VH-VL binders against o04291r164to392. Designs and how they scored, part 8

Target 1, 229 residues: o04291r164to392
Amino acid sequence: DANNPAGLLSIAEEALAEFLSKATGTAVDWVQMIGMKPGPDSIGIVAISRNCSGIAARACGLVSLEPMKVAEILKDRPSWLRDCRSVDTLSVIPAGNGGTIELIYTQMYAPTTLAAARDFWTLRYSTCLEDGSYVVCERSLTSATGGPTGPPSSNFVRAEMKPSGFLIRPCDGGGSILHIVDHVDLDAWSVPEVMRPLYESSKILAQKMTVAALRHVRQIAQETSGEVQ

## First folded at step 1 (VH-VL)

Design N02 (framework fv_inotuzumab)
Fold by ESMFold2-Fast, scan of step 1:
Structure N02 (fold): chain C 229 residues (1-229), chain A 120 residues (1-120), chain B 112 residues (1-112)
Amino acid sequence: as target 1 above (229 residues)
Amino acid sequence: EVQLVQSGAEVKKPGASVKVSCKASGYTFTSYYIHWVRQAPGQGLEWIGGINPSGGSTTYAQKFQGRVTMTADTSTSTVYMELSSLRSEDTAVYYCARELWFGEYPFDYWGQGTLVTVSS
Amino acid sequence: DVQVTQSPSSLSASVGDRVTITCRSSQSLLHSEGKTYLYWYLHKPGKAPQLLIYEVSNRFSGVPDRFSGSGSGTDFTLTISSLQPEDFATYYCQQSYSTPYTFGQGTKVEIK
């Protein structure tokens, strides 16, 4: 129940648990096989989920930046996600545990010429875990949560973000291990069909988000390293 | 510190199965593959297969297909390798070893080994 | 399957000697991203194998600088510049270019 701060924190903690089970656990079947190599630009391994609602993508990579700095960079979504039309932070709520809850409204460009543009109404939860890891996790708020959600904008269709985000773990010797999960459902009630364009659009969006985030932080790390030299 | 600790030595009869465990500590269990490698007496190292503890996907060498099963228990950070229909030529020391998903080193840390003896 | 073969199968050496072990793969281990997936391990009886060299020429953390790796394409070499008493062991090369991962047959370095 998203009707009050305690309800929002409850949703945030549930989203965190589900995100962590996707990022490091066995909650979904990932098509990530032994022997798979990173892409030509040394992007970390990208895996696509099987047997889950919507489409999920997971990526993992080493970044020569400390966890807090990585989190700061990735929270500035417009700096790395070019497919966003707009991102608005509607509310910022401090959680009693030292974390932060944000209500965010995002508009995306249309996934195909035949489909309406998509928008998202999400809760984003940022906190530090006991092991020194940083986490930024995000999920859609829907009418089912009973919380503060708005209707889709004119000419937009509301899409759903399942628990997604970033787990940023410190490395011995400096730097971070970055785990990314993007789980989206552009057609929330439907099983993918052979001829359904939104199935491929969801897959492309999830992959694009994971790859864009990882590339962006690695580029910033390289620029920072060059300036220090 | 990173450790992989394996279960103790086993003696089995031909036709039986053996299940060897490998318990991980000191790192994020689901961020690394765990592989199994064996060495029969007087022979070299032989790759059996590996598992991704995140999601449970497995890859096995063709020689072991149909006889080996690898599983992971994330609640205990433990990987298991079960080898069935044991033959005398399966007598070997079995090792687990980790591999970083996106890193430059396969098998940077190994378990201490488990001797499996198959005799009638 | 990608095979790797080592030579020699064994050699005898004295402390202070320079030792060279070769490894040949059945096909190039150079991946499209520019990395070569060839590794060297040290193995002693009663102990677990130990990573020495990763991606052809990089020493793993804590490995003495007397160990060096070189090579490209299908031909690779492990060199120990000045053999120490603790270096009498069996050495294995390994490819992780594709599954199944494969090891060379091993080279046993014995005291003369």
Scores: ipSAE 0.014, ipTM 0.513, lowest interface PAE 7.1, mean pLDDT 82

Design N03 (framework fv_inotuzumab)
Fold by ESMFold2-Fast, scan of step 1:
Formats: structure tokens, C-alpha cells, sequence
Structure N03 (fold): chain C 229 residues (1-229), chain A 121 residues (1-121), chain B 112 residues (1-112)
């Protein structure tokens, strides 16, 4: 239940377990394009899932910032995700283990004039793991999990975010390894055949998010490295 | 055990095309890249290109673009490399090799036995 | 393109000798992921190449511990601590830091 702290923590811990399985595990069958292999000028490893309930993408890259700094940057979603129209933090709840649970409402811009804009009601869980890694994990709250039961705002279609987010591992020599997962289900309801090309284009949206996140933190890291030798 | 078994030697005239096969067994075919590498007599190893059997995406070395085509048949776990407009300088042993993208290290870990392609008039 | 150059092009050795082969790249092979995509292969006449070392220093399955790799950035070394009769072959380094994949020109290890 999303209306009480114990229920929210239970949902948060379940989301974290699933997110970690996607970020570092083999539970999902990931497909990597051969031309997207890592190189000096690349964004990192990007893969797209073949078998999932929606569209999933993951990426991994090295960043010359410590885990907490990376997390702070990425939590300000509008600063790096061009398609994000607004983010409203509805509630901030301490999780009792040093972590933080946020209930947030996000509106996205429409990807084309032919597509309705999407909105999300999500729980975002931020915590530090025993190994010094920091995690920011987010998932939709639906009517089944105690989330909103009403319709989306006018001109929006409610989208479902499966466990997604950032795992930020410290490097022995300083800096961090950033793992990103974006998993969105736009097919929660039946989609008419004529609209299926629009659903397929959601692969571009997932890839855009992972690429934008990595690019943004690397830009800030480069700016910061000029001040500290 | 992992095995890559290639088709037999070919003799072709200049201007012809050759299609070499590489049949995989002992692993999940769609979970590994297949690369093609050749060695001309007295020369070193030269990369031609690679294919992801999952989805069929390819990348080719610039020297071979326009002349090489790589395809995969998942029903037979077989990768093909077709090289057209053959010249005498294309005389070489052609190898297929597997690469593990899941490990994150991408080595060419298992190789086929090689296929000798001779281009002569 | 990233070039890799091996030295020497050939060497003569006896069974039991310590052999070192050097590989130099035209640019650093340290990728932003913290990995170094540098590999070593053994090639015998009439046989397919075989992977010996991946990611600079990791021995591939079944490779004897007399083979070791080391190095960083642009300079890499393959060492055979005590040469055996089956080790007389040509050795190649290879980079996959960027496409296209490139190989060194090879180092032939011959009987003295």
C-alpha cells in the first residue's frame, strides 16, 4: 500500500531487487548492436531487450565523479532529459534505513504531433548499499499497488514505468561506474494495429534516456575536473 | 563443446563471388557475435567485419564495404560471408570467430578451421 | 583507425627460454568503462588462431600459466616464462578499443 510508510518501503525494496537484476544480471535477454561496441568516443554500452513486457534499454559507463555526486545530478531529471516537461515531488519520506522514498508525478512532451504526451505516477527510492554503491530506483504506482485510480491529466496517456534507474558503483582509483536501466511499458492496454508503429518507436525513447543521462554526467565531470587536478 | 565448422575450399576466377559458411554448435547462437578475419599468404590477420546473429545487424571494415555481405540463419545456426568482385589479392584463408558481448570483454574466443579461397585466372 | 605494432617481427629461442613480445598502440586503449580491449593470439601453420590472453592479462580457459600478459595505455607485453616445443608459433596482438578491429603484424617465434 502506497498510503503508509511500511507499504511504500516494501514496494521500494521489491523494485530495487528487480532493478538490480536488470542492471547487472541476466534475467532479461539483452541485444547489443555490433556497431555500438565501446570506443574512446562512445557513450558506453547500450543494449535493448528482446523479451520483456515493454521496451527496456540499459547502458554502462565510467564517470570521474563519486557516486553521491552522480546521483544528485541525475535526480534533477529536467536538467538532462529534454523530453521532460515537469516533475512534481508530491511526498518525501525517510525509509528508516538511511534511504529516501519520493512520490513523484512527471509529465513528458509528446514525441510527435501524432502521439499523445505521457505522464507517470512513480515511487523513487534512493539509498546507499553496503559496498558504497548508490542506487536511485523508480517504478510506477498503479491502482493495483495503491497508486492513483483516476484518469491522467487532459491530453495525457498514463504510462507505466517498470523498475528503472541508476546504480552507481565506486571505482578503486576514484570516480564511478554508472549503470542505467530504462524500462517502460506502453502496452499496458490494448493498442490498435494502426498504432503499433508508435509503440515500436518507444525503443528510441528508451535509448534517448540512457544516452542523455551518460552524456550529461560526463559533461559535468569534464567541467569539474578542470578545477581539481 | 563450442565448435565453428566452415565450408570447404573454393577456387574462383577474378570478378566472381564466393560465399563461405560457418556453422555454430555447443552454445546459444544468438548470444554471441561472429566476426570474419582473413590471412593472405605471407601476411598477417585482417578483420573483414562482424554480425550479431540476433537481429542480423552488421558492421564491415571500410576496405570491404560494397563488396561484402554477412547474413545469419538462426534455424541452422549458420553465418554466411559473401565477398563479390574477387581479385587475386583476395586469395586468403578466411576464418569465422565467436565474440562474447555478455562478458563485456569481447575476445575472439573460438575460431573456425578456416576456408582457403583461391582467386586465379 | 587505431594501429597496433609488434616487436620483434621474429625471434629465435630454445626450449626453456623466457620470451617477451611487445605490442604498441597508436593511442591509449583504456576505454571510458575502465577496461582495456587488448588481446593476444597464438597461430600455428595449418591451424586456426587460438585466444591466449584477453583484457591485457586474463588467461583464456585452458591456457597454460607460463603465458602472461601485462601493460597499460599504449604499451603491452606477452611473456612466455619457459618456452615449450608446442609454443613455436606466430603471436598476434589485437585491439578492440575502436572499430575496425586491428591486429599487429605478428611475431614469429622460431627454433634457434
Amino acid sequence: as target 1 above (229 residues)
Amino acid sequence: EVQLVQSGAEVKKPGASVKVSCKASGYTFTSYYIHWVRQAPGQGLEWIGGINPSGGSTTYAQKFQGRVTMTADTSTSTVYMELSSLRSEDTAVYYCARSDFWSGYYPLDYWGQGTLVTVSS
Amino acid sequence: DVQVTQSPSSLSASVGDRVTITCRSSQSLLHSEGKTYLYWYLHKPGKAPQLLIYEVSNRFSGVPDRFSGSGSGTDFTLTISSLQPEDFATYYCQQYDNLPLTFGQGTKVEIK
Scores: ipSAE 0.000, ipTM 0.433, lowest interface PAE 16.3, mean pLDDT 80

Design N04 (framework fv_inotuzumab)
Fold by ESMFold2-Fast, scan of step 1:
Structure N04 (fold): chain C 229 residues (1-229), chain A 122 residues (1-122), chain B 112 residues (1-112)
Amino acid sequence: as target 1 above (229 residues)
Amino acid sequence: EVQLVQSGAEVKKPGASVKVSCKASGYTFTNYYIHWVRQAPGQGLEWIGGINPSGGSTTYAQKFQGRVTMTADTSTSTVYMELSSLRSEDTAVYYCARGPYDYVWGSEFDYWGQGTLVTVSS
Amino acid sequence: DVQVTQSPSSLSASVGDRVTITCRSSQSLLYSEGKTYLYWYLHKPGKAPQLLIYEVSNRFSGVPDRFSGSGSGTDFTLTISSLQPEDFATYYCQQSYSTPYTFGQGTKVEIK
């Protein structure tokens, strides 16, 4: 139930547990993309195996900013995600544990003229873990969890965001290790059949968000340090 | 454990409509497609269509387009298939089946309901 | 529409026999990323169908190792290495490469 603060916190904690199992656990089988070298200077991009809904990608990389700064940057999604048209924060709720719960409505640009634009109605949970790590975790709210409270968008097809987000761990000596998970169901059956193979091939497209997030944070780190290159 | 439980047998007159339910349990309802497949007496399996419970989007075989409607109720984890303008050749056992979502479409029908016999007779 | 055709329509076999069923699609079921959308099911009268093999050659959870699938492109085979009493049933191949999803006409495996 998303109709009260306790219900929202329950959903937030459930989302966090699922997100952490994807970001750092082995609960889901991941297949590494060929042609990518794993390591601290690269993006280790993987895709979920056949036993998940939608398309998921995860990435991990080092960034030269502290965890709270990384979280602040990544929460401004339109600044680094090209396909994001608009983000409306509908409410901000203190979680009672020092964390924050936000109800967010997002509109995306259509990927092609043959596919409808997608929108998302999500809960975003931001909190600090006991080890000094920061987490920003987001998932769709469905009719079963209280549903959306804002006006409907007639030009959009509602998409579902599975638990996704950022786990930002402090590094000894400064900086952070950023773990990213993007897991979304864009409702492929609302797309004409001729375009569906493009969506299957869009494991590449699904990975654009994780790559964009990491590159943007690294760019801001360079600007903050005064690097000229 | 994963279970799909369907509503009971129906007897209908030609021209009537029938609505069959499929209640899911044992998994996250919105993570999987639900498909409907029928088998007429002495015939093979025939795919009718499917629904994504998460978005509510549906895809129907052309043969049934205009006569079939699929809906999902996430609060009860139940999918419905309504077939209208019934004919004698619609007499069949109707199955619901779960399909893993592979971004484009469900990939296999891994768990099936027990079946619902629909008899259409004059 | 993408069609799949099975052969034979029926066969007679004894317990312990090796049984082979073939399935041919009207076009390739291969996606550019290497997935092939062909599946095999077992169906008995009065029971729901059961998934045996997914994506050509992968056994579904709990399916005995006597069942195996093989093939590529448009030609596929289901093999039962040593037929058991519970294996007398009708077998169906199915494509989910494109909607409408289609099943073969079925192969009935009968006692000899």
Scores: ipSAE 0.006, ipTM 0.520, lowest interface PAE 10.4, mean pLDDT 81

Design N05 (framework fv_inotuzumab)
Fold by ESMFold2-Fast, scan of step 1:
Structure N05 (fold): chain C 229 residues (1-229), chain A 123 residues (1-123), chain B 112 residues (1-112)
Amino acid sequence: as target 1 above (229 residues)
Amino acid sequence: EVQLVQSGAEVKKPGASVKVSCKASGYTFTSYYIHWVRQAPGQGLEWIGGINPSGGSTTYAQKFQGRVTMTADTSTSTVYMELSSLRSEDTAVYYCARDEIVGATYYYGMDVWGQGTLVTVSS
Amino acid sequence: DVQVTQSPSSLSASVGDRVTITCRSSQSLLHSEGKTYLYWYLHKPGKAPQLLIYEVSNRFSGVPDRFSGSGSGTDFTLTISSLQPEDFATYYCQQSYSTPWTFGQGTKVEIK
């Protein structure tokens, strides 16, 4: 459960294992999205899942920054997550393995006036893997895992983030390969069909977020490499 | 009472960096976000970014991304803003201001401000 | 980014006058909480800015009754019902609907 440090680490390690299976494996069925134009900021495969709970998207791309620097940039979520109303880090605890566990509360703007805004209570786990890769993995804490037991904040519907985040692998010769997974359940199936705009918005949001994250780190890399004298 | 006190005026050459401090007192430091806002001579107010002292999470305006770094030291209740690669157009009065966090939700509104720090960038 | 634009850029007034300043946002500042994140600040040369109005129409603690805010969606107004000598200043509207936070260009209220 999330009410003690050992329970938090257990949840974090389980989330990491599930995230890695999505990021690099075949845990879910991915449908490749064709139509992304090649260019200086070309994105790898952007895929939307067809056979999973909620909506999942993943992307992969090369960035000219070392894994730790990429992680630092992406952990500053408000800098690239435009649809976020607020992000509050409630707690920061060191994991015994050199990693960090954070408890985070996030509020998102509503996609339309027909749909309630969504909020998230999450655990974010950041650690270095044996091969020199860095991972930032995040998942919701629910009442079943010792998370919040009260109702959502006023005017918000509690959403669930399934294991999501960033796997950043070092490249020979410098730079990193960045794997992104965004997997959320906005509870679309428990709402009437009239709320279909919410469902379509979540597909667009997931795709847009994976692209935005990669483009943001490439922008920072370009600024860094552009510094002369 | 509740106050934010900033470090003194700075004169820098183009290409240098400047680090301005903002020391909080009279309230719970980790219960408020701290924002940085500047005003160049004859210009309006411009938001640079903000920091949550509790977790150290930061948000920067796109214009300053890559040049600005905000940090917080909870042991001294002090927030710092460092701006690098200074240009003459960075000459401005720099302000810090607090924004209340209530539980997991914060109220927007910069209700207490520092006195301002004049940063002059000249060759 | 969400832009906010003020009008007029400056105005001249006498003590006792009713003063109106307008602010227009590039998109609606109303979000799902039912709140509209629009704020007004007073700024005098050599001093720090001061919060006057939060969430469109709520007067901040200690702010005189002569100050009032109104509006909805994209159009907002700050009114000073009877201008006092200490009210000659520059006024700014600001949005907190989305990051980055943005200020209007300011309205300077000058003595006639």
Scores: ipSAE 0.000, ipTM 0.408, lowest interface PAE 19.5, mean pLDDT 78

Design N06 (framework fv_inotuzumab)
Fold by ESMFold2-Fast, scan of step 1:
Parts: C-alpha cells; structure tokens; sequence
Structure N06 (fold): chain C 229 residues (1-229), chain A 124 residues (1-124), chain B 112 residues (1-112)
C-alpha cells in the first residue's frame, strides 16, 4: 500500500480538497447545537453536521503562534488527545511538493466499559499552502485505497476517519487563525443496540475534541510567551 | 399503527440496477434504524445492511459493498435500497425491517416491524 | 465475521410435540452488559418474518408462552413446549453482536 506514492498523493490531494471544503465552505450543512459555545476566545462557531455520514464538528479561533508551531503541537496527538492510547507512524513519504504523507495507526481508549475501543488506519498529509497557511489533514484508508486487508485487533473495532484536520492561517497580527474539523464514523452498527444512542450522541464527543484541541494550543501559546492569563 | 410499506415487484435484466422503497409510518422516522434483508428462492435470510435515517450513515455486508446504496428521505419517511450490477442470483424477496435503538431498560432492540417484502426477479 | 449455525436443518413433528432447535455462534455473543445479542424469528412463505425471542431468552410481545429461548455465549436453544398447527414454519436465529449481522441457515419444522 505505501508502494504507490502517486496513488497516495492523489488520495492526499482529494482529502485536502474535501477537508478545506468542510473547514471553510458549505460541503456540510453545519448546525450549532443548543447550549454549545465556541469557547471564550473563539472567533468562529462550533457546529455539528446535519447532512453527512458519521459525526462532524468544526471550530476556529485565534492563537498567538506561527502556523508551523501550531501544526507541530497538534501533530503530537497523544500530548493533547486524552482518549488516545497509542499512535504509530508506519511510513513517512515525501510528497514531492514540500509536503509529507504519513501512514498512521491509532488506538483509542473505549468511551465506556460496555463498548469496544476504536482504532484507525489513516493517511495524514501535511503541507504549506501558497499564502503561508499550514495544513494537516487526515483520512482513513480502506482496503480499496491501500489500507489494511486484515481485521482490526481482537479488542478493537475499526473506525473510519473522514477528511479531518487543521488549517492554520497566518494572521496580520503575527499569530494564526486555527480551523479544526473532526469527522469520524465510529461504526455504530458494530456496537450492541443498547449502546447505539451513546454513539449517536458522539456528536457531543466530537464537539468536545475540537474545543479541547483549540484550548490546548492556546494554553501552550500562552506558556511559550510567558503570559499568565 | 407502526408499519413499513414497500414498493411493488420488479423484473430486471442482468447488469441493470433496482431501487426498492420502504415507507415508514406511525412512529418518529429518525429515531429508528432500517435494515434490509433478502431471501433467495429456497434459501435462508441474508442481511444486506442498515441505515440510520437521522444522519444517513450506512453499514453494508461486505458481499454487497460497492453494489448497494441505502438512502433516506426524511420529508417522506422513506428508505431506499439500490442494488446495481444485478445477477440472476440476486433474484430474491427483499425486506426492510426496523431496529429500535435502546433508550432505557425496556428492551427495544430487535427487528420489528418488517415490510411485506418486494420480489426482485433477475432473468435474461 | 460472526457466524451462526442452526441444527437441525429440518425436523418432522406432530401437534403437541416438544420441539428444540439449536443455534451455535463462532464466538461469544455475551456482552459485558450481561446481554446475549441473539434473536429468534418465525418465517412462513408469503409472509414477513416475525420476532419470537430477543436477547437470548426474552419473549416478544404477543408471542405465546410455549416459545422459550435459553443459552448463553456460543450455544442457544429455541424450545416449543407443545407444537400447535400454526407453528409449522421455518425458524431462524440471528446475531447482532457485531456487523455484519448474520442469520442461521434456518430450521424447517414440518408436519409428520
């Protein structure tokens, strides 16, 4: 599967286009949930989808760090994603355009003792855009696209990540505007019926992840600058 | 009364596609999953897949992956199952069935009700 | 995939007989919640299938008490304590522990 770099780059570019459409466009019909706020310092909205498969959420906010440093913080997923058990980078491929393609296997902790833990087999594409923006986008690979041909490990259910990630735009003030999209299909059908309402409410979990990511980056930015507030 | 009503019988040639409908009534359409199950002549029941009408998320059996598409129209409370590249072995009665998500300890976790079935015949 | 296998494929019986049908799963259907995700259905030609037993041992609404389900993990049994004329049908077990959902091959209960 890592033996077809041109095919992987094609998948990466498609994922990037779809991610950008979600992050800044109208590919998904976004709805703000009742009582949900974008966070104290967010300039955007936290929104949940009405017209996509799985669970999607997006958010945006200002951060006092340059785009590349924001990307470095967020790429170290276990440092800020509480429910992440492990992340293994299986392959690193130069994209030929200054970008990088990574094949990543991730295991998550189970959200409850009654449901199986989820794992992901993904392609992550990191590149710099012409306007100085940095993008990190990620999507699942299926057997049809060069992903795993075997079953998940015996204690895990394979989940699907739709194009998701981070768009980090430079700001005239010297900081960045961070756009986040989390779009996952946790395969509710592999969960016993008694647990499906919990997985359907995973829109709340996705929303928590986007807000947590933004807050984590802002906290690190403040600590780096020596700011106390 | 809770019921599922399916579209009428279809006759198709090999290589064609068929789209079967399942109209729900008597309950909140987006609160329940809809599954599709078929039975070929002289054979047993075979699960094809299911859909959550609330978001349109689907899960298909691997045998049908790439050939089946399930969609839901919330404005008409109707689920559709489209099967492409038909072969003679796809001749079967196709059923839709409701699966109740579990909201409490009441035990609403089964296929009930079922639609009346739609006969799809594929012959050359 | 989780496979379920029924035994026997068919049986002949008379009204009033006790009938037992077995269903075996390739892996445990007992979840940490305490539920067995196994179901039993009755199917007659020209009619939609009808739910009899859910979660291994619970009788569905309107189902006569002569029907009972038992078992746990990998081995399950449907029992009809006193067969009635309307019970001559094909019976299927089904698991919903994991996708894809799978049905047994069916057991046809025929008049002797």
Amino acid sequence: as target 1 above (229 residues)
Amino acid sequence: EVQLVQSGAEVKKPGASVKVSCKASGYTFTSYYIHWVRQAPGQGLEWIGGINPSGGSTTYAQKFQGRVTMTADTSTSTVYMELSSLRSEDTAVYYCAREAPYYDSSGYLWFDPWGQGTLVTVSS
Amino acid sequence: DVQVTQSPSSLSASVGDRVTITCRSSQSLLHSSGYNYLYWYLHKPGKAPQLLIYLGSNRASGVPDRFSGSGSGTDFTLTISSLQPEDFATYYCQQSYSTPYTFGQGTKVEIK
Scores: ipSAE 0.000, ipTM 0.390, lowest interface PAE 18.6, mean pLDDT 79

Design N07 (framework fv_inotuzumab)
Fold by ESMFold2-Fast, scan of step 1:
Structure N07 (fold): chain C 229 residues (1-229), chain A 120 residues (1-120), chain B 112 residues (1-112)
Amino acid sequence: as target 1 above (229 residues)
Amino acid sequence: EVQLVQSGAEVKKPGASVKVSCKASGYTFTSYYIHWVRQAPGQGLEWIGGINPSGGYTTYAQKFQGRVTMTADTSTSTVYMELSSLRSEDTAVYYCATDQWLVPDAFDIWGQGTLVTVSS
Amino acid sequence: DVQVTQSPSSLSASVGDRVTITCRSSQSLLHSEGKTYLYWYLHKPGKAPQLLIYEVSNRFSGVPDRFSGSGSGTDFTLTISSLQPEDFATYYCQQANSFPYTFGQGTKVEIK
């Protein structure tokens, strides 16, 4: 029931379980991304999945901010995602377990002026886990699960976000360990065959989101704490 | 010719709401975004938000979230911007503008502007 | 939010002068297409703003050759090679690389 808070919480909990299995497990085959290596402050590698629908990327790194502040920064997607054209928060719903569910509409820039831009209708679930970790998890909705009724905008092709987001664990010495998963299906078949190689430039949006999120949080940590590299 | 024509000047009291219209002509109304930008006296240009007339999907700047509403009427090729809970600081000239796909996100065509005055 | 800072806030110039206006963004404006969505506008009191330059360096249709844009990443410049009487106006840069779209505070070019 799309408009039932219990139904939305069920979808949120399923998304959280799948996200955690991607972020911390081996449910998906991860391969190190070509040309990417961990930096001095990284504890992991940007990796791309070969055996999933669409494209998935995973990364982790150390950040000098507490988990709640990291979550607040990353929930403000337009502040750090360059490919994001607009974000609209349509609804904010308490989950009844201390968490928050948001219904979000996002528009992305097109990879070329001749290809349609992509848009997303998503549910974003933010909650605190028993171990003090914070999670922000997001997935696409259909009309059956509380998404839009009717056809997509004629200027956009509806893309699908599979469970993606952030797992933020506190560090004993202060700061956090940030785990990121971005899993998106941009529907390459909606682009004419002759243009698919150009469309491929947007296929790795998940990798770009992963890198952008880490860079932005580290930049804010430096500005907030007066940190010097 | 592609043209945006706005409604006339408005004078409102603090706490009231104002609804400004922008009528489009000379192009396919549902094919391009329409944005709203304002300029308060002595201040610079400030982006308020935009609407995709095809689906009625809107994006608002955080400062205006909760008191601005944008709508589109495809039968009259008109978009509306309604701003509620008006304050003296909302006194400004309000513009609508089209961002056409050939020059993405550039505001190449503007309405003539609508002066909204909020006075006690 | 991507902050856009414009400088100077005002300048005085004479007809025939070379005028340079700078725009700095808090984040890189290069997006996935390899395009940079940075625009320049001219605004005169009582009139709507007019697009001058799109995507950093492309002159919009009908805009005189004396106007040029340059830059990359976070640093951008608008140059007027030989100022004309009709060029005394306020100039704004704008980023549309990410939501919310933001304008610089403006640079007023006034008669010396």
Scores: ipSAE 0.000, ipTM 0.391, lowest interface PAE 19.7, mean pLDDT 78

Design N08 (framework fv_inotuzumab)
Fold by ESMFold2-Fast, scan of step 1:
Structure N08 (fold): chain C 229 residues (1-229), chain A 121 residues (1-121), chain B 112 residues (1-112)
Amino acid sequence: as target 1 above (229 residues)
Amino acid sequence: EVQLVQSGAEVKKPGASVKVSCKASGYTFTSYYIHWVRQAPGQGLEWIGGINPSGGSTTYAQKFQGRVTMTADTSTSTVYMELSSLRSEDTAVYYCARVGRTAMVYYFDYWGQGTLVTVSS
Amino acid sequence: DVQVTQSPSSLSASVGDRVTITCRSSQSLVHSYGNTYLYWYLHKPGKAPQLLIYEVSNRFSGVPDRFSGSGSGTDFTLTISSLQPEDFATYYCQQSYSTPYTFGQGTKVEIK
């Protein structure tokens, strides 16, 4: 609800705290995965959670772009996330602290024809931290937190995004360290049993967003660097 | 501290229904599934079904389909299991258990103390 | 249904003994997604069951290091390297590969 900016900021700050504990903390039990290409083409470190509800993955990697530029690129989700069908920014609200709160509706493509596509109603909070890091964190809104009431759109199942996003920290000598968290509940029990492991415990789905984000930012960094001088 | 506290022992006649409660505390109620498992005297553990407290989705073992109903009340962090058309073979200790959900693992990590249901005439 | 079968049904042992319990599933419990849905539980009379090992070989929080799990595909083993007095109990393996989730018939570890 855009009519309650103070309430939305409170939710945004709670989401930020939880996101940061997932992105850089040790409270969550993470199992490191071998990168897609462990050699010179490695995209960074990717880990899957063993003790979070839903599907949770985190990743980190070095990027030859400044934090603000990385954030700008990653906020344009449809440009790099293949499974993102559409993103509608419903409201943009100044947070009063230099940050920005966005209310976003997202539709995703289904990973299989046996299950309905998922949609999300989220709050996305973008702000600069005191150490020069930039953060973009996002979480689902429910009817209790000022989100939509009623069922999902026809042919979609409402999914829940738990605090997720990007922490982008400046590096000495230029560039950034990018930390990513993707944490979702796709309502696995609304799908046929044969597909439930894909929706509740899939390493493939768990790392999809984090891998896509790292690859995309790496590609743009290479293109931008190649064009200058 | 994670706790699951179940309702007390029940004695029922054949053909009756029983509703057992499981009250959760010490964690975010909607972030975990709750499953039900029973053990008849002298027998092993038998899975009945489970519920996702977020949204109320359920799955039941075929053996109990049509006789069992699981519900969740998020305002009280309580899950209920109702078993109808009781038979003497339904005499058992009934446990609720929390199911940890992760990208990799799906297991019963914390259990309620158990509720003895006795079906006798 | 995916069934799991334990052996032996009962076992007599002394404190300090190395104990092994086996569990065999009617089909592979290894998903193409890399997960193996096999778990071990300890159950004492009058107490709730408690998780010992999850996903074949991972000890649950607070479980002593004398407990270890191993195996792959359809064959799994729970090992207690040095049996302690509190370990006399019934042990159950369980699969969550497919519903209905099923438990083995149990292995009772008794004092000699």
Scores: ipSAE 0.012, ipTM 0.550, lowest interface PAE 8.4, mean pLDDT 83

